VH-VL binders against q9nrl2r1430to1533. Designs and how they scored, part 200

Target 1, 104 residues: q9nrl2r1430to1533
Amino acid sequence: GGVHELSAFEQLVVELVRHDDSWPFLKLVSKIQVPDYYDIIKKPIALNIIREKVNKCEYKLASEFIDDIELMFSNCFEYNPRNTSEAKAGTRLQAFFHIQAQKL
Below, E stands for the ipSAE of ESMFold2; O stands for the ipSAE of OpenDDE; V2 stands for 0.75 times the mean of E and O plus 0.25 times the DockQ between their complexes.

## First folded at step 12 (VH-VL; framework fv_nezutatug)

Design z4 (at its last look DockQ between E and O 0.04; V2 from the best seeds 0.00; counts 0 for: pae E 9.9 > 2, placed apart)
Fold by OpenDDE, look of step 12:
Structure z4 (fold): chain C 104 residues (1-104), chain A 122 residues (1-122), chain B 107 residues (1-107)
Amino acid sequence: as target 1 above (104 residues)
Amino acid sequence: QVQLQESGPGLVKPSQTLSLTCTVSGGSIDSGYSWHWIRQHPGKGLEWIGHIYYSGRTDYNPSLKSLVTISADTSKNQFSLKLSSVTAADTAVYYCARGPYTSDWHYYMDVWGQGTTVTVSS
Amino acid sequence: DIQMTQSPSSVSASVGDRVTITCKASQSISSYVAWYQQKPGKAPEPLIYDASYLYSGVPSRFSGSGSGTDFTLTISSLQPEDFATYYCQQANSFPLTFGQGTKLEIK
């Protein structure tokens, strides 16, 4: 426990989570609700997982962190057709991410 | 279709370590599921032992935490249970199961192994 | 730990009967309850998740309801293959816990 200053990765994750378009990405997709998801998506990931990795200092390079975030978006676009709410949200969130990631 | 199969010694002596392996086929243990061990003492209900996330994080039943280790081997697509210092109370059918990830981090078990009987006896 | 108390422990019924099994949680668990069916010598099979949602392939005669602390599994018209032991499970928090089971027997 205790108070600590958030790293750049932590801060960015917080910003992503707080974004209005984060809802498809907060947690892993339900395998019950979407039974075929994991037949298609082989490397599932979500913001909560990325947050955990950040907390555990698993990212040594910004590129590693960025790769996971991009994976998250790629999964979304791979599974969801372009006209879905998830894909649209993902598109907006990714744009936001790309701007923020420039600060890393 | 995903299938789970428990394997390991069916007989364990008291104070020894029970070791079981669950082999997963038709799917990868790295596919974002949680992988659970559950046991059922003869004529009794179900007891959740613990699980391992695909990420490797584990949670255990506090009643067994000090004695339980769950691990995963992605290269073999297996995950394992070790229960140390067993007693007669650990005699049970042991099930491995897959836990789908729900939208709110809650776990159910949607695919079960057939179960393997483990008897603790001297 | 969250305790799940099922009622009744056993019930005898006839084919065609409406059967209701209840599960009470020791604290509020929202709707995070699953129901399983187990036949002798077999592994449990999932029926319901999130209190009221049926797994694919589960007959529509099965239904679940409830929220908070009180949950119900209902079989609207009992079929021969439904005689088994049923378990509720809370998925609200670790450790995951099951009810003690309800054995549904032929009258």
Scores: ipSAE 0.033, ipTM 0.713, lowest interface PAE 5.0, mean pLDDT 92
Fold by ESMFold2, look of step 12:
Structure z4 (fold): chain C 104 residues (1-104), chain A 122 residues (1-122), chain B 107 residues (1-107)
Amino acid sequence: as target 1 above (104 residues)
Amino acid sequence: QVQLQESGPGLVKPSQTLSLTCTVSGGSIDSGYSWHWIRQHPGKGLEWIGHIYYSGRTDYNPSLKSLVTISADTSKNQFSLKLSSVTAADTAVYYCARGPYTSDWHYYMDVWGQGTTVTVSS
Amino acid sequence: DIQMTQSPSSVSASVGDRVTITCKASQSISSYVAWYQQKPGKAPEPLIYDASYLYSGVPSRFSGSGSGTDFTLTISSLQPEDFATYYCQQANSFPLTFGQGTKLEIK
């Protein structure tokens, strides 16, 4: 949507990036450093990519923006066992996201 | 808004395979959601059949596991149910549904299809 | 699998009444409960997830509570449109299971 909706996406992404638990999600997982990641995760996405899509007005609907954010968390939980630092960070950041998404 | 719609035959004969398709609109099946089949028997409660995650991972109700296959076709934005060797006990309204992963990989159904009635009869 | 037992099986109540429906799990499931409303001839509609969080658009007269094995759905002031069957669902482990339902009839 509209100008106010795109501003809300931008604000939400900035708040996610600044959150203490954003560290696993800032950029795409390196296929050199984590070779099997892309064998398991078929739709990789990260906050830097989502932020650029917002900046370029690539989201037509709020649901498309929300789906990319939820995909990011689902990839984390698919790849990482629940007792890992990555999965715990994902759990906390997702809870924060759900609170902030009420502003949309 | 994401919408789900079931399609398939309303009448099948015993011992045949039931095939249903769920078409997703207003969103993508290959996003980070799980896609579920649930049925409701006449005048009775709800029974979870199984789900597929977009990566191809599936889990099935153990009571149906040898009889059920759930698959996805991302090019058509659809997922499907096949239930083999049906009997009168498989007569139900069949729903497709979407569930996001929650913080501990637990699923709540946040979007449901309209449901399609399937009768198994000779 | 985890059995979900709802009580009561049916309720007849008047507009303005406070209605309470309970759901008991056969083992501890933390807060992993959802509640659904189903009107005749319609698909179930989500009301509450994670025991106590309302979905967008759900009236504030609905509330959920509980943890462990005992869970409650409360309607603080019953409205005519609340005539429906209500289901709880556990999300703790597969297979996902539902309560038997509670039919709410409006006097």
Scores: ipSAE 0.007, ipTM 0.675, lowest interface PAE 9.9, mean pLDDT 88
ESMFold2 (binder alone), look of step 12: mean pLDDT 91; pTM 0.947

Design z40 (at its last look DockQ between E and O 0.66; V2 from the best seeds 0.00; counts 0 for: pae E 4.3 > 2)
Fold by OpenDDE, look of step 12:
Structure z40 (fold): chain C 104 residues (1-104), chain A 122 residues (1-122), chain B 107 residues (1-107)
Amino acid sequence: as target 1 above (104 residues)
Amino acid sequence: QVQLQESGPGLVKPSQTLSLTCTVSGGSIDSGYSWHWIRQHPGKGLEWIGSIYYSGRTDYNPSLKSLVTISADTSKNQFSLKLSSVTAADTAVYYCARGPYTSDWHYYMDVWGQGTTVTVSS
Amino acid sequence: DIQMTQSPSSVSASVGDRVTITCKASQSISSYVAWYQQKPGKAPEPLIYDASYLQSGVPSRFSGSGSGTDFTLTISSLQPEDFATYYCQQANSFPLTFGQGTKLEIK
């Protein structure tokens, strides 16, 4: 037992969560607060879900992990107009992710 | 690993409709990303035709908009291109490609198909 | 439409050479430029996105720089497999547009 080193996926998720622009992505969108969200977004996902999948070793390939992260951003840009705070945050976070993903 | 493959008739007669399909494997077109058609006339550069997103929304090159239709079939994990009223100017290698879903039109292509040659001739 | 003009249209170089290709946009496009490599009979392959970031698997001898209207692709030490045609692409606005290409040939 004891503390083990985080995997590359775990580390990247930690970095994404700690990013200033992660706030739209930390958890699933509330249906109460955004009643029409799930009528538009059919495959919702968030960083907490992705973290859970990482913890459960559900990602066998980096591409699978990247796909979920890209889905997360795709959902954001699909639902939110580009001039919203969410979309702007997403744009910055995605740029950050793309840089970090090169290390995977 | 995602792979894209173009398919369709390699020969089309003038004034007819060019129809191509891009089959995606190793990933779902219904799970994010942007999907693009690009062509390259013989000995020439690259021309963006249009894009479709996982929601079904489309964007077209204005120079071709009136003649182009891009659609997706999630059940087959395919997206297609239709170009009507073709002429010799439409002879080209046609590529389908994938890119990240971005805001503010900031699209680039990170995965390409092999391309398929389409010749417009009588 | 935003025009992307590459220079030179063709260049001859030798293995080991430093090669620089320039792309000039007709208007400011921030850093929204991608670079592609295309070999004869093959599809373009991505090299760089957002002007300076290498795509996964691209050798470190490739680099990109620039912002605004002037962009550069540099190969620090040319390898035999690098002889190809290179294209820049702007991703600032629709319609997406490409440079006319730069053919890098063996001297």
Scores: ipSAE 0.710, ipTM 0.914, lowest interface PAE 0.8, mean pLDDT 95
Fold by ESMFold2, look of step 12:
Structure z40 (fold): chain C 104 residues (1-104), chain A 122 residues (1-122), chain B 107 residues (1-107)
Amino acid sequence: as target 1 above (104 residues)
Amino acid sequence: QVQLQESGPGLVKPSQTLSLTCTVSGGSIDSGYSWHWIRQHPGKGLEWIGSIYYSGRTDYNPSLKSLVTISADTSKNQFSLKLSSVTAADTAVYYCARGPYTSDWHYYMDVWGQGTTVTVSS
Amino acid sequence: DIQMTQSPSSVSASVGDRVTITCKASQSISSYVAWYQQKPGKAPEPLIYDASYLQSGVPSRFSGSGSGTDFTLTISSLQPEDFATYYCQQANSFPLTFGQGTKLEIK
């Protein structure tokens, strides 16, 4: 998208990072600390990577940006059992994201 | 913008297999979404058939479970419906749809295909 | 299966009217309801998710409310383009189920 869409993507990512439940999503999961993660999750992504893609203007459509954010949550739910702090944080942050995405 | 388009034969004989394909454009089927088939019988409401997720997992309406297969072909950016042993009761408009993947499986369809009419002749 | 019963099955109204459509679930579904608009010969279009949140691009004259078993879709000032059939959908549990529809006819 246009210049206004790119600033909107940046604003939304900032809001996600500021949210109390962003802690599982700030950076990619460490393979050393979580050795089986990359056996299960084939398309890893995190907020720092999404923010870099916004900065490099890699998103041509709002849908591409939204899809990366949704993939981030879907990975969390696929890897983490529902009773974990990570899955609960993901649920709350995804709900917040769905409200914020109405601004796009 | 993501767009969904159904394709397949409009006429199927009883006892045969109905095979439909949904082509996704403006987005990837391998994205973190859920993908659904829904049908609408003549002059009445909508019936959920089943879903396939980005991970490849599926869920089916129990009323159709033994007759339904939903699959995805990432290389063609498509997902498909096969419904075996069709009868006149399977005459309907068939829609494909997309929704966000959620941890609680509470799915809302945020994009719909145009729909394709299937008649089971007898 | 959770049954979703819509009322009324049809309604005739004039431009500018406030219209309400109700949907009752056969058991509690918390807030897990969506609403769709379907015009003749077209696919359903999303309006509302999670009982009360507008989908992107939906006019503000549409609103949703309710929790538990009773849900409403309200159009605050009916427009000519709102002629359609409206469906509710529960997302509480599989199988996902829809109401039977409410046909809104504009006089």
Scores: ipSAE 0.165, ipTM 0.792, lowest interface PAE 4.3, mean pLDDT 90
ESMFold2 (binder alone), look of step 12: mean pLDDT 91; pTM 0.944

Design z41 (at its last look DockQ between E and O 0.07; V2 from the best seeds 0.00; counts 0 for: pae O 11.7 > 2, placed apart)
Fold by ESMFold2, look of step 12:
Structure z41 (fold): chain C 104 residues (1-104), chain A 122 residues (1-122), chain B 107 residues (1-107)
Amino acid sequence: as target 1 above (104 residues)
Amino acid sequence: QVQLQESGPGLVKPSQTLSLTCTVSGGSIDSGYSWHWIRQHPGKGLEWIGSIYYSGRTDYNPSLKSLVTISADTSKNQFSLKLSSVTAADTAVYYCARGPYTSDWHYYMDVWGQGTTVTVSS
Amino acid sequence: DIQMTQSPSSVSASVGDRVTITCKASQSISSYVAWYQQKPGKAPEPLIYDASYLESGVPSRFSGSGSGTDFTLTISSLQPEDFATYYCQQANSFPLTFGQGTKLEIK
């Protein structure tokens, strides 16, 4: 996208980072702390990486940006059972994201 | 916008294998979504056949499990259904669909293909 | 397998009427139900997910409610384009299952 879309992507990423439930998603999962994560999750992604891609103008369409955000949530739900704090946080942040994404 | 399109033969003889392909456009099959096959029998309701996830995991309706294979081809942006040993009971409209993948909520469909009619007849 | 039973099988109504369609699960599914609208010769279209959330672009006259085993789709004021068949679907566990459908016809 255009300059207006880049500003909208940045604003949305900032809102996600500021949300109380962003804590599982700020940085890539540590392989040392979670040894099996990368055996299960083949396309890891996190908010800091998405923000960097926005800053580097790597998203050409809003759908590409939205797909990376949804991938981030899908990774969380695939790795984490429903009752974990990570999955619950992901559910709440995804709901917030869907509301904010309507503004794009 | 993401669009799904089914393709395959409309007429299949009993005991043969039904093969259908879903082509995804406006998005990537290797995204964080789930990809489904659903069928609708004449004058009847909808039946979920199975799904494939971006990770390669598959889930099948137990009533069809020994007969069904769902696979994906990332290079063609397609996923496919094979249903072996078909009978007249397999006559239906076949849909492919996409669903968001959520912690508790990864099995509803937000985008559907147009559907393709398959008749099993000798 | 979780059975989804819709009531009624058919309903006749006029433009402007309020219509309620129910769906009952054979066991608790929390709020994990979706609703679809299907017109003749067309694919189902999503209306509602997670019992009560409208899909993008769905008119606000559609609403959903319920939890556990009992779920309701309501159309507050029917429009001509709302005459169709409606399906509920449980999304709680595999195999995913659908209700048998409710045909909404013009009176």
Scores: ipSAE 0.006, ipTM 0.654, lowest interface PAE 10.0, mean pLDDT 87
Fold by OpenDDE, look of step 12:
Structure z41 (fold): chain C 104 residues (1-104), chain A 122 residues (1-122), chain B 107 residues (1-107)
Amino acid sequence: as target 1 above (104 residues)
Amino acid sequence: QVQLQESGPGLVKPSQTLSLTCTVSGGSIDSGYSWHWIRQHPGKGLEWIGSIYYSGRTDYNPSLKSLVTISADTSKNQFSLKLSSVTAADTAVYYCARGPYTSDWHYYMDVWGQGTTVTVSS
Amino acid sequence: DIQMTQSPSSVSASVGDRVTITCKASQSISSYVAWYQQKPGKAPEPLIYDASYLESGVPSRFSGSGSGTDFTLTISSLQPEDFATYYCQQANSFPLTFGQGTKLEIK
C-alpha cells in the first residue's frame, strides 16, 4: 500500500470542497434544520457523498460523476430562491465546476 | 405520496431461500432515500435486516449478513430481499420501508409497507 | 451492537393521562433516536426522529427528549387512538437496533 495520485474526479471534488462557495454542499441538508427539505428534494446529494462514491470507484463514466454534481446544484436551485445565499453560492460554484469539468 | 408494498411467498420450507420484493409507487427508488428491510417475529420486536441505497451500496445486519442479499431494480421500481437457508426462526412479518438519506448514516424509517407474513414450515 | 432497553415493557393508563416511556441505549448515541407506534396487525409508524422532532402529521401531544443514553417519549394527554405498542430505535450506528417495545393499554 501507500499514497497514490488522486484521480481527476477526486481532484475535482477536492477543488469543489475547498471553494469558498462550497458551504451549502459539503453535506446533506439536516432534516432538523430544514424539516421539509426531503419532502421537496427527492434525490438529495452532497459533496461528501460524491466524494465517497469517487473513493469507492462507483463512477465508471465522467458523465455519471457530472450528473451527480449537476443534481447537487439542481437540488439547491429547486429548494432555494434565487436571492438566497445558498442559491448565489451554488451559482458561483456551478460556474466553477463547469469550467473544471471541461478537463474531464 | 410514496407507498411500499411487499410481495412474495408466504410459505417457505426450511433450508430454502426466502425471496421478497418491495414495490414502490408514488416515487422512485432511484432517489436519495434509503430502503430497508425489517422483520418482526410473532409477538416480538423489530429487527433490522438490511438496507440499500441509491448508489447500490448495501448494509446488512451482521447476524444475518452471510445469508442476506438485498438488491434493487430501478426499471421496475423495486428492491428485493433474499434470505437463504431459512429456519423457523425466520418466520416473521417482513416489512420494507423507506428512510431519509443522511450523510452520516443515521437512518430511521419514515414510510413502511403494510408487511407480509412469511412462515417457515415443512 | 447497541442495545436499546425500553421501560416499562407494558403500561396501563386512562384517556387524558400523561404517559412517559423511556429508552436506554447501551452506549451514547447522541440524539439519533426514533420512536414508532405500532397497532395490532399494522406496520409501525414513525412518531419522533432525532430524539425530539415530530414526524409530519404526528399530534403535538407526542414529544421526545433525551441525548446520550437516556431517551423518553411522552404523551401529554392520552387519547383513545394512542393505545398501541411503542418502539424506540437507535440510528447512531449499524446495525440499526430497536427497543423491545412498550405496550400501552387501556386501564
Scores: ipSAE 0.005, ipTM 0.655, lowest interface PAE 11.7, mean pLDDT 91
ESMFold2 (binder alone), look of step 12: mean pLDDT 91; pTM 0.943

Design z42 (at its last look DockQ between E and O 0.83; V2 from the best seeds 0.00; counts 0 for: pae E 5.3 > 2)
Fold by OpenDDE, look of step 12:
Structure z42 (fold): chain C 104 residues (1-104), chain A 122 residues (1-122), chain B 107 residues (1-107)
Amino acid sequence: as target 1 above (104 residues)
Amino acid sequence: QVQLQESGPGLVKPSQTLSLTCTVSGGSIDSGYSWHWIRQHPGKGLEWIGSIYYSGRTDYNPSLKSLVTISADTSKNQFSLKLSSVTAADTAVYYCARGPYTSDWHYYMDVWGQGTTVTVSS
Amino acid sequence: DIQMTQSPSSVSASVGDRVTITCKASQSISSYVAWYQQKPGKAPEPLIYEASYLYSGVPSRFSGSGSGTDFTLTISSLQPEDFATYYCQQANSFPLTFGQGTKLEIK
C-alpha cells in the first residue's frame, strides 16, 4: 500500500497516548481490578478504542471524535474523586486535549 | 454538531413554578459533558442557576438551591429546569448550555441555546 | 462566592482601535476564566477559556491574559462585528459567577 499521512485525529490520538498523563486512559478499566466500575460507567471508552475507531474511519466529523474523547474524560471524573491520581492526570490531559482540539 | 434549544411557557404567574426544557440534538446527554442553566435578567448580566451531569448528579447556585430542580430525561435527550415560587425577579432570558465535564468544577459553557424569555407577571 | 468585577462597564471605541477589558476576581482563581461575547437578542458566544485560549473560529485579534485575580480581554484592532457586550466568568469554584459585562459601543 501507499504511504498515508496521519489524519488530524490520528495525530491527536498519538499525542494523547504519548502524554505522561495518559495512563488512566490507555485501555478499558478492568472489571477484576475495579468491580463496580461498570455499574457506574455505562459507556466505557478508552484511547485504544478511540484509536481503533479512527483507524476504521468511523469518525466523519471532528465533533464525533471530540465527543468520544470528552466521554472518556467524563467517565474518569465521574468515577474518580478529584483528589485521585486518575482525576488529576485526567485534568491535565483534558486541558492538553482542549488546546490541541482547537486545531481540528 | 450539538445544538441546544430551550422551550417552555413564556409567561408565569407569581408564586407558580417556572418549567423549562432544553432539547439536545446532535449529541447525547448521557454521553458525557456537563449541562447548565443560565439566566439573564433584562439589562443585566448572567447568572448561573445550576448544572446537571450525564450521570444525573446536579449542582445548584446556593442563592437558588431551595427553589431549583434540574433533571434529565435521557429517553428524550432533554434536561429540564424547575424554579418554584417565582417572583418578578425571576423574569429573564433563560439559556441552557453545554460544557466539558471536569473533575474540579472548572466549567465553561462552550455551546449555548438561543435562549427563551420568561416573564413573571400577574 | 467569588465576585468578578469588570471594568469598564461601557466603552466607546472606533474601528481599528485597541480595546482592553479587565476583570478582577475577589480572590485568586488561577487561570480559570472564560470570556463571552453577546450581541443584542443573541445568546452569549464563547471566546476564551482558561484565561488565554481562544475557541476555534475566534479571530486572532482577540486575546486573553492574566492569572490570580486580574484578567484582561484585548481586541487588538476593533472590527465592526466586535461591538457587543462582553462577559468574564470564573470557573474556579461554585457557584460559577460572571462579571457585570462590558458594553463595547461605536464611538
Scores: ipSAE 0.777, ipTM 0.925, lowest interface PAE 0.6, mean pLDDT 95
Fold by ESMFold2, look of step 12:
Structure z42 (fold): chain C 104 residues (1-104), chain A 122 residues (1-122), chain B 107 residues (1-107)
Amino acid sequence: as target 1 above (104 residues)
Amino acid sequence: QVQLQESGPGLVKPSQTLSLTCTVSGGSIDSGYSWHWIRQHPGKGLEWIGSIYYSGRTDYNPSLKSLVTISADTSKNQFSLKLSSVTAADTAVYYCARGPYTSDWHYYMDVWGQGTTVTVSS
Amino acid sequence: DIQMTQSPSSVSASVGDRVTITCKASQSISSYVAWYQQKPGKAPEPLIYEASYLYSGVPSRFSGSGSGTDFTLTISSLQPEDFATYYCQQANSFPLTFGQGTKLEIK
């Protein structure tokens, strides 16, 4: 956790949010619009929540931050069939994340 | 920071069940990753045995499918391998490993355990 | 099952040499290849995923390339700590399969 580490988390989250494939991940899935989502996904998370956790300095270790980002992708792949627009977007954004995370 | 450590008996008799446990530290087994067992035979390459996913689903190498069970114990932060009806051909170093979960099941192992040697001998 | 064939089986080289190891798949696997380094008595260590991406902390002298059936791992300037056995792994389909390994030894 120092100043460079917290700045890096914020920079990475901003890059994820700006990516064209971020649209499935910006906010938690609506229970009203997708009623069965929370029956299947027990640990929901989204980019807006991760960004707030960064802003509140809730990540003590880089691994905690990385694990939340990976959980976000895993939820997408668990809920969405492989060839959906959501799963394809998740695959591309996860690949982008892995490249950017090399800089941490 | 995530570390994996295999444990179990080093010597197993033919026809018995081999039981191995992988203990995860520095992270949670329930963290949205995939968890794998791989073995390395003496003088041979590596062989994938199977995987368990954070959801509890499993996939097994077809060559071992009827003999293998992989399970997880979230309360102990562990996942386990049981291989039934072992023979001398099951003598190997056994590794547990972790990788990102993906929609296309393209799995790479980004963390490995240290390995445990298992000998099957009468 | 997809067979992964590594070449050469072993190579003898000196510190500072450029070393190239190849891995050939029995059918097209797109770019779904990983590379691992294993030192004697130690666990494998990840080097490269998806043919060409280095894991964090892997020295930049390592590089990977290829698509389809033919893949390479290159060490641009061999260091003493690089003497090990190297394995490729396909991740295109189950069962996941590994090459037989390439042993890199000191000349």
Scores: ipSAE 0.064, ipTM 0.754, lowest interface PAE 5.3, mean pLDDT 89
ESMFold2 (binder alone), look of step 12: mean pLDDT 91; pTM 0.944

